# Designs tried in a protein design chat: VH-VL binders against Nicotinamide mononucleotide adenylyltransferase (POF1). Part 3

Target 1, 258 residues: Nicotinamide mononucleotide adenylyltransferase (POF1), of Saccharomyces cerevisiae (p25576)
Amino acid sequence: MKKTFEQFRKSNLLFQVLKGPQHLECQKLFVLDSSFNPPHLAHFQLLSQTIKNFKLKDTRSHVLLLLAVNNADKLPKPASFPTRLEMMCLFADYLQEKLPQSVVSVGLTVFSKFIDKDKILHEQFVKGCSADIGYLVGFDTIARIFDEKYYHPLKISDVMESFMSGSQLYCLARGDCHLSAESQLRYASDILEGKFEPVIPREWGARIHVMQNDYPALRNVSSSEIRNKLKNGQVESLKDELPLCIYDYLINNKTIFD

## First folded at step 23 (VH-VL; from n3 with heavy chain G53S)

Design q3
Fold by ESMFold2, fold request of step 29:
Structure q3 (fold): chain C 258 residues (1-258), chain A 122 residues (1-122), chain B 106 residues (1-106)
Amino acid sequence: as target 1 above (258 residues)
Amino acid sequence: QVQLVQSGGGLVQPGGSLRLSCAASGFTFSEYWMYWVRQVPGKGLEWVSAISSSGYSTYYADSVKGRFAISRVNAKNTMYLQMNSLRAEDTAVYYCARGEYSYAWPEYFDYWGQGTLVTVSS
Amino acid sequence: QPVLTQPLSVSVALGQTARITCGGNNIGNKWVHWYQQKPGQAPVLVIYDDSDKPSGIPERFSGSNSGNTATLTISRAQAGDEADYYCQVWDSSTWVFGTGTKLTVL
């Protein structure tokens, strides 16, 4: 992955698929946008609960694992981007085995903001297909997407219209967030009731889906918690938080987060 | 060839204790969640307890919390159920079962032991 | 605490199609698993994740799940299909079995 990542970094490319189909192959696109540092079962839980709630098991869906890379001159911490891409490829194989009716791609982009990710995906991955992109994200990401400070001095209603017209957001409520899980579950209905007008148009609440977390052992799983447990030698509980292939990778490569 | 062989059942008085064992073979025991499920003769199935592959996490039905303790010894490929303060309503056939993942969470039981009868009677 | 309600019994003529229902509030948002149990034997998994079959389960067994009802369908019923059938889910905190259905092949 080191050579592949360096070629991307030295290129003029804004987006590249490293594994799986290069372009959208299905009418349903789900994008898992995360640091993948490491990938874990809560990433899969978000996808699986979305599939279940929308009855997509028998529907061919395209899943894109998307990593945003930052400044090429700074080494990312804890894990390097090549190492994350290796784990993402293992995770993609795991997902493909679990979802034989679907296809899985692994990609990377230079963009950190969702409006830019959405634009480049419509241009280079979707390529004229009529597809509604479903972003699978954490609630912290939802909060950042609708935070005016990242768009100032522009109005969020102006900047986000294209994104909200062609995309949806899917999220599991989490107990380790600043807002309570109950408040998170009301977020979409609060928007629909106009509680954030004029900043957030109330009709956008129909495109945000915060789901109850039905799996208590996965409720607070995060990449940072996993990295902390590895540093402290608390590895046995990690089998409940990781696909076996990721667990084995981490146990055999314990220094990647140093 | 996956096999789950149970032992340790029998007759016990109310308030007594029993320890059930489930010996596994034909698969990598330490990679699987393990379960106890019981069935009152002539009635339906009831989940009793679960233990994660490492033994770190344990789960109990409300009817047995504080009285039953699930454990495992991965080096011996064996799971146990310690049953204390037994009541007449605990009379049932007890099955051990191997769990499988429904995507991100273990939800169903793909292999079962032969069952062990526990009778709580004075 | 959720209750998965099944009919107490279902009868089917030899060669016809049997349908066994499993009712629960929003059960369509849960993965449903089905077990067959013959007298004196341990349960055997016949359907998992709503509609998937383990190796060795005949294609005449199928499953579906939508809304408040999951259904196990047994086409071309045979005498050997006579058994008790249980549905099962994970809820938010526990593993839950249905009440059970005795299938009689006439």
Scores: ipSAE 0.644, ipTM 0.849, lowest interface PAE 1.8, mean pLDDT 89
Fold by OpenDDE, look of step 23:
Structure q3 (fold): chain C 258 residues (1-258), chain A 122 residues (1-122), chain B 106 residues (1-106)
Amino acid sequence: as target 1 above (258 residues)
Amino acid sequence: QVQLVQSGGGLVQPGGSLRLSCAASGFTFSEYWMYWVRQVPGKGLEWVSAISSSGYSTYYADSVKGRFAISRVNAKNTMYLQMNSLRAEDTAVYYCARGEYSYAWPEYFDYWGQGTLVTVSS
Amino acid sequence: QPVLTQPLSVSVALGQTARITCGGNNIGNKWVHWYQQKPGQAPVLVIYDDSDKPSGIPERFSGSNSGNTATLTISRAQAGDEADYYCQVWDSSTWVFGTGTKLTVL
């Protein structure tokens, strides 16, 4: 994966699919954007919860695991990008097995901003097809997307119009956020009620889906938590937090986060 | 083929103890959550306990917390239920069951043991 | 913890369609699973994830789930379908069964 990653960097490509179909094969696209450091079952849960809540189990979908490699000149920490890619590929195989109605791709992009990610996906992955794109993210990411400080002096309503007109945002409410879980769950309805106008158009509330976490056992699962457990030798509990393939990878490569 | 064969159970006095066993075959035992579900004769089903594939995580119904202990030995393809401080209301047929995943989580039970009768009576 | 309410009994004529309901608050947002239990036997999974069938389950069995009601449908009822049926969901920290329904085939 090291050579593959270096090849991507040297190519000056803005986006590249490294595994799975090179282009969109289904009308429904789920984009899981994460650091994947490492991938874990809460990532799968987010997708699972979305499928459950919106009754999409019979809907063919394309799942894109997307890793942003912005500032590639800086050494990524703690795991290298090639290492993350290896784990992403394993995770992709896992998802493919668990989601027979879906196809799974692994992609890289140089863009960190969602508007840029969305643009490049439309240009190079969707390729002009009519697509229903759902971005699977954490609430912190949603909060950041709608934070005025990142757009000033431009308006969010102008900058994000194209993105929000063609995308859905899905996330799970969490307890470790700056907002209470209850506030997170009301976020979309608050937008619909116009509580954030004129900053956030009220109609955007229909495209934001903050879901309750049905699996409390996975609420505290995070890449950071997993890395900490590894560091502390608490490896047995990780079997309940990781796909087996990822668990085995981490156990056999314990220094990847050093 | 998947098989769950139960053993143990029987008649015990209130305050007594019993240990149930469930031997699994026909699948990779260590990859599945396992469960105990009980049924009072002529009544409905009640979940009792769950154990994760690794055995690290355990769950109990409120009615048995502090009294029952679920465990597993993956190397032996066997799950256990240690039942202490038994009460008359614990009288039931106890089933072991294999958990199956609804995507990210084991939500349902796809295979069941034959059941074991536990009778708590003075 | 949610309460899953089922009718105590449902009767169906031979060859007709039986429908067994499972009521719960916002049950449509959950996966519902169904079990068949014949006298003296262990339960058997007949429907999972609202509408999917395990191998070996006849096509006559189907499931649906929306709003506050999940439904197990048994078309072309046969004498062998006479049994108790239980719905089941996962909820937060527990696996919850319905109250059960006795299906009688007339």
Scores: ipSAE 0.760, ipTM 0.898, lowest interface PAE 0.7, mean pLDDT 94
Fold by OpenDDE, fold request of step 29:
Structure q3 (fold): chain C 258 residues (1-258), chain A 122 residues (1-122), chain B 106 residues (1-106)
Amino acid sequence: as target 1 above (258 residues)
Amino acid sequence: QVQLVQSGGGLVQPGGSLRLSCAASGFTFSEYWMYWVRQVPGKGLEWVSAISSSGYSTYYADSVKGRFAISRVNAKNTMYLQMNSLRAEDTAVYYCARGEYSYAWPEYFDYWGQGTLVTVSS
Amino acid sequence: QPVLTQPLSVSVALGQTARITCGGNNIGNKWVHWYQQKPGQAPVLVIYDDSDKPSGIPERFSGSNSGNTATLTISRAQAGDEADYYCQVWDSSTWVFGTGTKLTVL
């Protein structure tokens, strides 16, 4: 994986699929954008909850695990990009097993900004197909996407119109956010009611889905939390937070986050 | 073949204690959540307790919280239910069950033990 | 906590189709699982995740779930189908069973 990553880094490629189908194979696309440092069951929960809430069990879909590899010339911490990619590949196999109706790809991109990620995916992965794209993200990402301070002097409504018209955003409510879980859960309805106009068009509320986190054991799971537990030697609880393949990988490679 | 074989139970006075056991075979025990479900004779099913695959996480119905303790020894492929401060309303057939995943969470029970009767009576 | 409501009893003629309902607020947003229990026996899983069947379960058994009602359908009812049937869901912090339905095959 190290050689593969270095090859990508030295290339002029903006996006590359390292595992799974090289291009979109299903009309429904789920993009899971994360640092995957490490991947964990809350990532799977996000997919699971989406499938559950929207009755997509019988819908064939393509799942893309996407890693941004910005500033590859700098030392990535805590885990190296090759290490993350290795874990992502393990996670992809795990997802493929758990989601027989889906195909799973692992991709990497040089873009860190969400809008740029979306653009490159349309250009190089979707490739002109009419796709129903769902982005699986944390609420902090949603909050950032709709924070006007990042767009000045441009308006969010202008910059993100194309994206929001063609995509869905899926998120799980969490307790470790600047907003309460309750506030997160009503975020979309608040948008629909026009509470954020003119910054956020009210019609975008229908394309944002903040879902209840129904799994207590996964409610507070995060990559940072997992790394902290590893650092502190609290490994027993990790088995409930990680796919077994990832758990085993971390147990056998405890220094990857040093 | 997946098998869950229960033992323990019996007659006990109110305030007494019993321990149930469930021995598992035919699958990797340490990878599955395990459960206790009880049924009053002639009545419906009631979830009692759950334990995660590692044993780290445990869950209890409100009706038994503070009185019952679920545990497991993965090396022995065995799950236990320690029942203390037993009440007449705890009288039921108790089933151990294996949890199966609905994607990211164990939502249902795909295999069940044969059940064991617990009778709490003066 | 939500209550899953089932009819107390359902009767079906031999060879006909039986439908057992499980009612709950927004149950359609949950996965519903179904169990068959014959007298003196442990429950047996017959449907999971609304409509999927475990190995060994006849094709006559099917499930659906939408809105506020999940339904277990048993086509071409056989005498051996006579049993109690329970729906079940995961809800926030508990595993919840329905009230149960006695299916009689006439």
Scores: ipSAE 0.791, ipTM 0.906, lowest interface PAE 0.7, mean pLDDT 94

Design q3
Fold by ESMFold2, fold request of step 29:
Structure q3 (fold): chain C 258 residues (1-258), chain A 122 residues (1-122), chain B 106 residues (1-106)
Amino acid sequence: as target 1 above (258 residues)
Amino acid sequence: QVQLVQSGGGLVQPGGSLRLSCAASGFTFSEYWMYWVRQVPGKGLEWVSAISSSGYSTYYADSVKGRFAISRVNAKNTMYLQMNSLRAEDTAVYYCARGEYSYAWPEYFDYWGQGTLVTVSS
Amino acid sequence: QPVLTQPLSVSVALGQTARITCGGNNIGNKWVHWYQQKPGQAPVLVIYDDSDKPSGIPERFSGSNSGNTATLTISRAQAGDEADYYCQVWDSSTWVFGTGTKLTVL
């Protein structure tokens, strides 16, 4: 992955598929946008519970694992982007085995904002096909997307209209947020009732889906906690938090988070 | 061929203790969550306890919490249920079972032992 | 403890279709698993994840799950299908079995 990443970094490309189909193959697209540092079972839980709760088991879907990169690694000591891309490819194979009716792609992009990600995906991955796009995100990401201070002096309603017209957001409620899980579960209906107007148009509430977390034992599984456990030598519990292929990768490469 | 061979049941007085064993073969034991499920003769199934593949996480039904302890020794391919402070209502056939994932969480039991009877009576 | 309600018994004529229900609040948002248990034997998994079958389970066994009801369907019922049937879910913090249904093939 190091040479492939360096070629992307030196290119003028804004988006590239590194594994799996190069273009959308199904009408339903799930985009799992994360740091994947490492990928873990809570990433899969968000996808699988979305499929279950929205009755999509019989719907063939395309899953895109999407990593946002910049022109350089500017974050303190996470795994390098080439290493994350290797793990994402293993995770893609794992997901393909678990979802045999679906297809899985791995891609990377230079964009950090969802409006820009959505635009480039329509231009280069979806390419004019009719698509139902769902972004699988954490609630802190939803809160940031709809916080007006990140768009000043522009209005959210002006800059986000194209994104909200063509895409949906799926999220599991979590107890480790500023808002309680109950408040998170009401977020979409609060928008529909106009409680955030004029900043957030009420009709956007139909595009935001916050689900009860039916698996609270997975609530504390995160890339950060996994990295901490590996650093501290607490590897036994990691088998319960990771796909086996990711677990094996981490055990055989214990220094990648150093 | 997946096999779960149980042992350790029998007759015990109320307040007594027993330890059940479940020996596994035909699969990589350390990769699977394991379970105990019980059934009062002539009645339905009741989940009792679960243990994660590493043994790090354990789960108990409210009816047995604080009295039963599940454990495993992966090097021996064996799971145990230590049952203490036994009561008449604990009389049941106890099954060990192998767990399997519904996607990201282990939810169902794809292979079962043949069961061992525990009888708690004066 | 949540309750998964099943009818106590279901009868089916030989060669006909049996349907065994499993009721629970919003059970359609849970994966439902089904077990067959013949007298004196351990349970055997017959359906998992609502509708998927383990290897060796005949195609005449099928499952569905929506709303507040999951259903196990056994078409072309045979004498050997006479057994107890249990549904089962994960429910937030616990593994829960249904109350059980005795299927009688007439």
Scores: ipSAE 0.683, ipTM 0.866, lowest interface PAE 1.8, mean pLDDT 89
Fold by ESMFold2, fold request of step 29:
Structure q3 (fold): chain C 258 residues (1-258), chain A 122 residues (1-122), chain B 106 residues (1-106)
Amino acid sequence: as target 1 above (258 residues)
Amino acid sequence: QVQLVQSGGGLVQPGGSLRLSCAASGFTFSEYWMYWVRQVPGKGLEWVSAISSSGYSTYYADSVKGRFAISRVNAKNTMYLQMNSLRAEDTAVYYCARGEYSYAWPEYFDYWGQGTLVTVSS
Amino acid sequence: QPVLTQPLSVSVALGQTARITCGGNNIGNKWVHWYQQKPGQAPVLVIYDDSDKPSGIPERFSGSNSGNTATLTISRAQAGDEADYYCQVWDSSTWVFGTGTKLTVL
């Protein structure tokens, strides 16, 4: 995967699909946007609970695993981007097996901001199809998306109008965030009630979906928690947090997080 | 063929102890969560206990917590239920069952043992 | 409420369609599983994840789940379908069985 990543870095490409269909094949697109450092069962739980809560089990959906990379790859300590991409491909195979009616792709992009990701996906992945795009993200990402400081001097309502008109945000409430799980669960209704007007239009609350985490063993699973357990030799519980293929990869490659 | 063969059971006094065994064959035992489910004769099904595939995580119904202990030995393809401080209301047919995933979480029981009767009576 | 409520009994004429309900608050957001149990026997899984069938389960068995009600449907009922039927879910803290329904084929 190192060679494929280096070719992307040397290119002028802003987005590339590395595995699976190169373009959208369904009218429903789910984008799992994460560091995948490593991928884990809470990533799958977010997808599967979204499918269940929105009655999409019998609807063919396209799932895109999306990794944001910079062209210089200067970030410390997380696994290298080639290593993450390798694990993402294993995870894509796992998801394809578990969701046989769905289609799974793996892609990377140079963009960190969701408005830019949304734009490039419409241009290069959906390619003029009419698509309902659902971004599967952590609550910390939702909080950052709506943080006014990242858009100053522009208003969020102006910058985000196009993104929010064609996209939705899905997340599971979690206990390891700054905001309590109960406050997270109220976030969309607080927006709908106008509590963040005029900064956040109340209409956008209908496009943000925070779900109760119904599975306690997965509630606080995160890539950082998994990396800490592996570093400290606490590997016995990791079988409950990881697909078997990812668990095996990590056990056989223990130094990738050094 | 997937098989779950149970042993143990019988008559015990209140306050007594009993250990149930469930021997598995026909599948990779160490990849599956395992369960105990009981049924009072003439009544419905009640989940009792669960153990994760590695044995690291264990779960108990409130009615048995602190009195029952589930365990497994993956090298022997066997799961156990140690039942202590038995009460008359623990009288039931006990089934072992293999768990299966509803996507990211094990939720249902795809294969069952034939059951063994535990009677707690003075 | 954490209980899954089923009717105590349901009767169906030979060759007709039986429907067995399982009621629970917002059960449509849960995966519902169904078991058949004949007298003196262990339960057998007949439906999982609302509507999926294990290998060997006839096409005449089907399941649905929406709102507060899940339903097991048995079309073209046969004498051999006479049994107790249980629904079951994971409810965020525990595995929960329904109260059970005796199906009688007339």
Scores: ipSAE 0.543, ipTM 0.818, lowest interface PAE 2.8, mean pLDDT 88
Fold by OpenDDE, fold request of step 29:
Structure q3 (fold): chain C 258 residues (1-258), chain A 122 residues (1-122), chain B 106 residues (1-106)
Amino acid sequence: as target 1 above (258 residues)
Amino acid sequence: QVQLVQSGGGLVQPGGSLRLSCAASGFTFSEYWMYWVRQVPGKGLEWVSAISSSGYSTYYADSVKGRFAISRVNAKNTMYLQMNSLRAEDTAVYYCARGEYSYAWPEYFDYWGQGTLVTVSS
Amino acid sequence: QPVLTQPLSVSVALGQTARITCGGNNIGNKWVHWYQQKPGQAPVLVIYDDSDKPSGIPERFSGSNSGNTATLTISRAQAGDEADYYCQVWDSSTWVFGTGTKLTVL
């Protein structure tokens, strides 16, 4: 995996599929964008509840696990990109077994911004299609995407129009962000009601889906939490938070987060 | 094949205690959530308790919270239900069941034990 | 806690189609699972995730779920289909069963 990663870095490619088909027919694309440090069941939860809430279990879809890699000299911490990619591949296999109607793939991109990711992903998977891209993200990511401070002096409504016209945003309400879970759940409705105009067009509220976190055992799961538990020797509960393949990987590679 | 074999139960006075056991075979026990579901004779099904695959997470119906304790020993492929402070309304056939996943969450029960009658009566 | 309401009983003639409903507020946003229980026996899963069938379940069993109603459909009813049927959902913190329906095959 190290060689593969280095090859990508040297290629100057903006995006590369590491695992799965390079091209697919027109179908719904779900992008799970995360640091995957490590992958965990809350990632799957987000996808699971999306499929559930929108009755997509019988709908063919493409699930892309996407890792943004920085070309800068900054060493990713704690796990290296190759290590994360190994785990992502394991996670992809896990998801593939769980999602018979989907094709699961792993991708790399140099872009950190969603607007840039979206452009590349559309070119790769959605070009010539009427399908949009569903981004599975945390609420903080959504909040960041719609924070005007990142766009000044440009308007969000102008900069993000292309992105929003071809995307859906899905997230789970969580208790560990700057807004209460209740506020998160009302976020889309508030947008629809025009509470964020003129900064956020009200029609964009229909493209944002904040879902209730329905799985108690997974509500507090995060990569940082998992790493902390590993450091503290609290490995018992990790079986409830990780796919078995990821759990085994972490147990057999205890130094990956050092 | 998947098998869940139950034991324990019987007649007990109000305030008494019973321990139910469920021995699993035919599958990797440690990878599945396990459940207790009860049924009053002639009535419907009621979820009682759940335990995660590792045993770390446990859940209880409000009707049994504080009185019942679910546990499992994965090395023995066995799940237990310790029932304390039993009440007349706890009289039921108790089933152990294996949880199966609806994607990321165990939502339904694909295999059931034969059931064990628990009778709480003076 | 959501209440899943089922009819107390449903009758169907031999060879005809039986439909058992399960009503619940916004049940269409949930996955519904169905169990068959014959007298003196443990429940048997017959439908999961609204419409999927476990191995060994006849094709004449089917499920649907939309709005506020899930439906178990049993086509070409046989005498052996006579049983109690329960719907079930996951609801945020609990596993909830329907009230149950007695299916009689005439």
Scores: ipSAE 0.881, ipTM 0.934, lowest interface PAE 0.5, mean pLDDT 94

